VH-VL binders against G-type lectin S-receptor-like serine/threonine-protein kinase SD3-1 (SD31). Designs and how they scored, part 5

Target 1, 127 residues: G-type lectin S-receptor-like serine/threonine-protein kinase SD3-1 (SD31), of Arabidopsis thaliana (Mouse-ear cress) (p93756r25to151)
Amino acid sequence: EIQLGSKLVVGENTLWVSNNGDFALGFFNPPGLLNRFSIGIWFNSNSIPYDQRKVVWVAGAGVVVSDNSSYFELTRNGELVLFDSLLGVPVWNSKTNRFSVSSALLRDDGNLVLLKDREEIVWQSFG

## First folded at step 15 (VH-VL; from ze2 with light chain D92N)

Design zg1
Fold by ESMFold2, last read:
Structure zg1 (fold): chain C 127 residues (1-127), chain A 124 residues (1-124), chain B 107 residues (1-107)
Amino acid sequence: as target 1 above (127 residues)
Amino acid sequence: QVQLQESGPGLVKPSQTLSLTCSFSGFSLSTSGYYVGWIRQPSGKGLEWLAHIYYSGITSYNPSLKSRLTISKDTSKNQVSLKITSVTAADTAVYFCARVRYDWFRGYTAMDVWGQGTLVTVSS
Amino acid sequence: DIQMTQSTSSLSASVGDRVTITCRASQSISNYLSWYQQKPGKAVKLLIYDASNLETGVPSRFSGSGSGTDYTLTISSLQQEDFATYFCQQYNNYPLTFGQGTKLEIK
């Protein structure tokens, strides 16, 4: 599970991975863009080059941030936030600060979910 | 080893279409990892980026010339082509093609292998 | 467009000298910068990418540094084969743009 305060940063190349390893969530550069990065979930197969892997979801329908230490965070108040550090603003959030979120989970079906009490789904990426 | 070679007409009349071909070996645009791009250098001038193409068909063009440029690929022949319409004397230059590395996490990077260049002269 | 300026168009030096070539961007380019070497009759050669990363097969006497708008290429001890023209290039924004070049000449 992904704990409150967990953060991914452009350039650190860290990923949130489903339990069985089939899906990964992280920053990527959409081909054709320069110094622009999206958060996406993709099928995580070592036999397929990264840019050929199926992307099943992107935050905010593909909003982008720059490489200036921009980040994606599950905040302490239970929101997923995509923050552009060059612009100094969030470009997307899940709007879940009043949902009593305790953690997140990238499920083995590729669905990112926010959980109350580590069990109850109160938000999901596919929904 | 990775190699790129430009070919073109050498001499083109004004108002015609200039067609250039980049033939390459040691890598492919059938799979991910690379762009191929075109750069030119007019006599006594600096280098000017023209366009590039990714294996998926995604293209980008220099805005100053975008209405006259078309970049395309023939993956089975390991070729990338550039067309420049309505040429004038200002299009006289040495034309280079180059390979560019792409990384999923970092993005577009440097032009790691260049062709030797081919001179194109636009003359009445 | 991001203008790349190499303020020195020609530089004279001797074998064994330490040489620094500078490049300035008109706005921050976040280390999205490469350095190239061009000799007459030869293909352009990549030396440095991402501002400071040495390309495989390039001699270790070459190094790159800088951040923001100001970048440098350093050759720690010139060799005979290093006399050439050197270009910087940014890839932070479209259009991709090059410096005008610095020609390194034998003194």
Scores: ipSAE 0.787, ipTM 0.880, lowest interface PAE 0.6, mean pLDDT 91
Fold by ESMFold2, last read:
Structure zg1 (fold): chain C 127 residues (1-127), chain A 124 residues (1-124), chain B 107 residues (1-107)
Amino acid sequence: as target 1 above (127 residues)
Amino acid sequence: QVQLQESGPGLVKPSQTLSLTCSFSGFSLSTSGYYVGWIRQPSGKGLEWLAHIYYSGITSYNPSLKSRLTISKDTSKNQVSLKITSVTAADTAVYFCARVRYDWFRGYTAMDVWGQGTLVTVSS
Amino acid sequence: DIQMTQSTSSLSASVGDRVTITCRASQSISNYLSWYQQKPGKAVKLLIYDASNLETGVPSRFSGSGSGTDYTLTISSLQQEDFATYFCQQYNNYPLTFGQGTKLEIK
């Protein structure tokens, strides 16, 4: 379970992983782009090379950030924010600051959900 | 074990199409993890990147040459081809193919294995 | 396009010398930089990737450093086999671009 304030940073290669390990959320480089990174959710199978793993969701319909400590954060006010540190702006936001989000969960079906009171789904990805 | 080898016509006339083939062994473009690209070095000049192709078929081209370039692959033969249309004397160069590592998290990382190059001269 | 400049086109040195070769980018390239060695009759060889990472099988006398726009390849104790031309290359933006090269020659 992903707590408010949790953050992924380009270049740190850390992931948010579902409880059973079958799905991972993290930054990846879409093939064909240079110094450009998306946030995605993919099937997390050890037997399949990373770039052959099926990507089930990408934040912001494929918006990208540069490798200058850009980050993806579940903010204290309950928003998912993809921030491009080179440009100094958010490029995507879940727009959930008024949803009373208490946490996020990457479910074992690959769906990223934002929870109210750690139980009610108030936002979800479309993976 | 990993080897790349360029082959080409040696001599080509102006306005013709230059066709180059990169044959490789010790890795495959039927799976992930690599691009194959083309670089040239005109006599007395530096290296110039031309194009590369990823195993999935995604291509990128040097924009200064894009209208004249086509890169393609034949995964069953372990080959990557480059065509350059409407050549002039400015296209005279040694042509190299190279393998590029791709990492899901980092992206393009460097041209880690090169062929030995093939000289192509454009002359009437 | 990002211009890569190696201001020294030719450099003379002796076996055992410490040699530095510099490379400047026309804008920040965020350590997306590699160094290559080119010798006549041999395939081009990758030395350094991501500005400072030594490629497997390359002797430890080679090192890379720098950030932003300014990058350096260092050979700590020059060996006979190190006389060659050295190129930097950026992969921060398309098109991929190379420095003009620095030819390292025996004194």
Scores: ipSAE 0.767, ipTM 0.879, lowest interface PAE 0.6, mean pLDDT 91
Fold by OpenDDE, fold request of step 17:
Structure zg1 (fold): chain C 127 residues (1-127), chain A 124 residues (1-124), chain B 107 residues (1-107)
Amino acid sequence: as target 1 above (127 residues)
Amino acid sequence: QVQLQESGPGLVKPSQTLSLTCSFSGFSLSTSGYYVGWIRQPSGKGLEWLAHIYYSGITSYNPSLKSRLTISKDTSKNQVSLKITSVTAADTAVYFCARVRYDWFRGYTAMDVWGQGTLVTVSS
Amino acid sequence: DIQMTQSTSSLSASVGDRVTITCRASQSISNYLSWYQQKPGKAVKLLIYDASNLETGVPSRFSGSGSGTDYTLTISSLQQEDFATYFCQQYNNYPLTFGQGTKLEIK
C-alpha cells in the first residue's frame, strides 16, 4: 500500500509498483512533448523497452509538468496531487479530501485505488 | 558502432525541392528510443535545428521553416529523409543528420552521434 | 524562441591553459543544455549533456556547470586537439536552438 504523504518526484525515477509487479506508476515523458512529464500507469514487463510499454492511464488525461522538482503526491488529506514546481501550482487533483482516504494501492490489474479504512474503494483510476 | 551519413544533390536551383537522405547503422527506428534529426549550418554561421522524427512517426519542426519541411522515415532501409520546398539561396548550407537519445524518464537528452554533413548549394 | 548567447565568438589560448566558455539563455532552460565540439572535416562531437554530465569517451578535462540561464564549459588544461569550435544547445523548448559558437584558436 501507498501511505499518505508518499511522493514521486520528476527525475528521481522512483515508481509505485503493483504487488505482482505487472504494473508501475510513475513520471514519464510522452514522446513529442519536449521534456514535459506526465504521471501514468503502464504494463511493467522487463521484456519490453519502456517507451514501448502500453500506458493504461494518465493523470488528467495528459496533463504535463516541467522537470523542476515537480512531484506527484498522496497528500496527508488523502488527495492525489500533481504539482508543477516551476509554475508553483497544482495542475491536477483527485479531489478526494472529503472521502477519509487512508491509503492508496496500485492493484495487480493496473487500477490505482484510494482506500478508506484500508479497504473501501472511494476513488479509482478505472472509473 | 553507430554511424550516420547524409546524402543530397549537392546543387539545386531556386524554387526547386531539396531532398536529403540520412542513412544510419548500429541502431534501428523500429524498436529503439531515439530521434533522428536534421541540423544545418550556413558557411561561417551557427547551427540551425530543422526537424526530427521519433520511431513512432511523431515529428517536430522548426516553426520558422515548418511550412517548407517534411521529415519522414523508412525503417526497413534505416533511412530518414528531409524535403525542403521552394528553396532559395538562404538554404545553402551544410546539412547534418544526428541521432538523439530519448529516455522514458528523462525525455530528450542529446544529439549523441552526428553525420559528417553534406553541402547543398542553391544557385541558378 | 530561446536565444543562446556564448560569451565570445572567438578565443585565443595556449596548450595547458584553463579555458572557460559561457553560454547564456534568454530564459531558464532547467539544465537542458548540451555542449558540442566541431572540427573541420569531422563529425560534431557531443561533450556534455544535461549541463554537467560528461559524455562517455570524452576526456575528464572537459566539464560543464551552471543552472537557470547561465552555463559554463571548462577545459581544465587545454590540449592541442582541443582547438576547435564549441557550441551550446538548449532542449528545454521547441525550437531547439544553439549558441553562435566559440572558435578556440592557438595563441
Scores: ipSAE 0.908, ipTM 0.944, lowest interface PAE 0.4, mean pLDDT 96
Fold by OpenDDE, look of step 15:
Structure zg1 (fold): chain C 127 residues (1-127), chain A 124 residues (1-124), chain B 107 residues (1-107)
Amino acid sequence: as target 1 above (127 residues)
Amino acid sequence: QVQLQESGPGLVKPSQTLSLTCSFSGFSLSTSGYYVGWIRQPSGKGLEWLAHIYYSGITSYNPSLKSRLTISKDTSKNQVSLKITSVTAADTAVYFCARVRYDWFRGYTAMDVWGQGTLVTVSS
Amino acid sequence: DIQMTQSTSSLSASVGDRVTITCRASQSISNYLSWYQQKPGKAVKLLIYDASNLETGVPSRFSGSGSGTDYTLTISSLQQEDFATYFCQQYNNYPLTFGQGTKLEIK
């Protein structure tokens, strides 16, 4: 379970991982985009190099940020926000502040869900 | 040990196509996160990046030369090739190939191994 | 294109000297900066990447620093084998670009 206020930062190699470990969410550099970074979910198999792991979701359909302390946050208001620190603006938002999001969960099927009351899915990456 | 070695014609006439080959060992472009790229250096001058190719086949070119450049790879031979069309005297240079490290989390990191270069002279 | 400008094209020094080579980018390159050493007839050698990371196998007398647009390569105590040409290179934006080089010569 991902708590409100949790944050991933470009370059820190931190991940949100599903309970079974099969999926991970984090920043990555799409090949061909010189040192620009996306937030995505991939199949997390240790037998496969990271750059060959299947990406199953990318926030904002390929939105990228610079490597300038940019971050991806589950805000205390219950929104997923991708923030480009170089630009000083959010570049992607789940727009879920009105859904009373209490937490997030990267499910074992690779679906990132935002939960109300820790149970009700109010947003999902596969949706 | 990682090694790269350039090969070329040495001499090319103006308007012809220059073909270069980079043969490498110690790594593969089939499964590893590497680029292989080309850089050139005219005599007494600085380095100019030309192009590189990722193991997946994604290519990038210097925009100033893109229309004349074609980079390709043959993974079965551990080779990367560069073609430059319509060459002129300005294309006279030592041509280097280099391996570029790529990291999933950090992206492009460095040209960590270079070939010794091959001189190409464009002359009538 | 991002222009990379090194402080000097040529520098004379003696063995044991502390040597500093600077590199300035025409715009911020966010520490995506590498330093290379070039000697005639030899393969170019990576020294520093990401502005301050020493490449494996490179002597500790080499160091890199800087941020934004300004970066520095330092050789704390110059050795005989360090006489060479040094290049900075940015990889923040395509096209990748190099400084013009600084030739370090024996005084």
Scores: ipSAE 0.886, ipTM 0.938, lowest interface PAE 0.5, mean pLDDT 96
Fold by ESMFold2, look of step 16:
Structure zg1 (fold): chain C 127 residues (1-127), chain A 124 residues (1-124), chain B 107 residues (1-107)
Amino acid sequence: as target 1 above (127 residues)
Amino acid sequence: QVQLQESGPGLVKPSQTLSLTCSFSGFSLSTSGYYVGWIRQPSGKGLEWLAHIYYSGITSYNPSLKSRLTISKDTSKNQVSLKITSVTAADTAVYFCARVRYDWFRGYTAMDVWGQGTLVTVSS
Amino acid sequence: DIQMTQSTSSLSASVGDRVTITCRASQSISNYLSWYQQKPGKAVKLLIYDASNLETGVPSRFSGSGSGTDYTLTISSLQQEDFATYFCQQYNNYPLTFGQGTKLEIK
């Protein structure tokens, strides 16, 4: 379970992983781009090379950030924010700052959800 | 061990198409992890990147030459080919192919293994 | 296009010397920079990637440093086999571009 204030930073290679391990969320470099990174959810199979693993969701339908300490954060006010530190602006957010979000969860079906009271889904990656 | 080797015609007449082949061993473009690219060096001059191709078929070209360049791969033969159309004396150079590491999390990193190079001369 | 400038085209040095080669980018390249060694008749050799990472099998006397637009290759104690031409290359943006080269010669 992903707590408020959690974040992922380009280059740190940290991931949010579903409980059964089948899905991972993290930064990746879309092949063919230089110094450009997306946040995505992919099927997390060790038998398949990372760039052949099925990507099931990308934040903002494929927006990218640069490697200048750019990050993806579940903010303390309950928003998912993808921030490009080179440009100094957010490039995408979930628009959930007034939904009383308490946490996020990457479910075993690959759906990233934002929860109220740790149980009620108030936002989901497909929606 | 990883090896790349260029082959080409040696001498090409102006206005013709220059065709180069990079044959490699010790890695494959049938899976992930690498690009293969072409670089040239005119005599006594610096290096110029031409193009590269990823295992998936994604290509990138130097925009200054893009209208004349075609890069392609034959994954079953472990070969990457480059064609340059309408050559002139300015295309005389040593041509290198090189492997580039790709990492899902870091991206393109560096040309970690190069071929020995092959000289191509454009002359009447 | 990002221009890569190596201000020195040729250096003379002796075995045992500390040698510094510089490379300047026309805009920030965020450490997406590599250093290569080239000798006549031999394949080009990668020395340093990501500005400061030593490639496997490269002697520890080679090091890289820098940030933003300014990058340096250092050879801490020059050996006979280090006489060669050295190039930097950026991979922050297309097209990929190289410095003009710095030839390191026997004094």
Scores: ipSAE 0.743, ipTM 0.865, lowest interface PAE 0.7, mean pLDDT 90

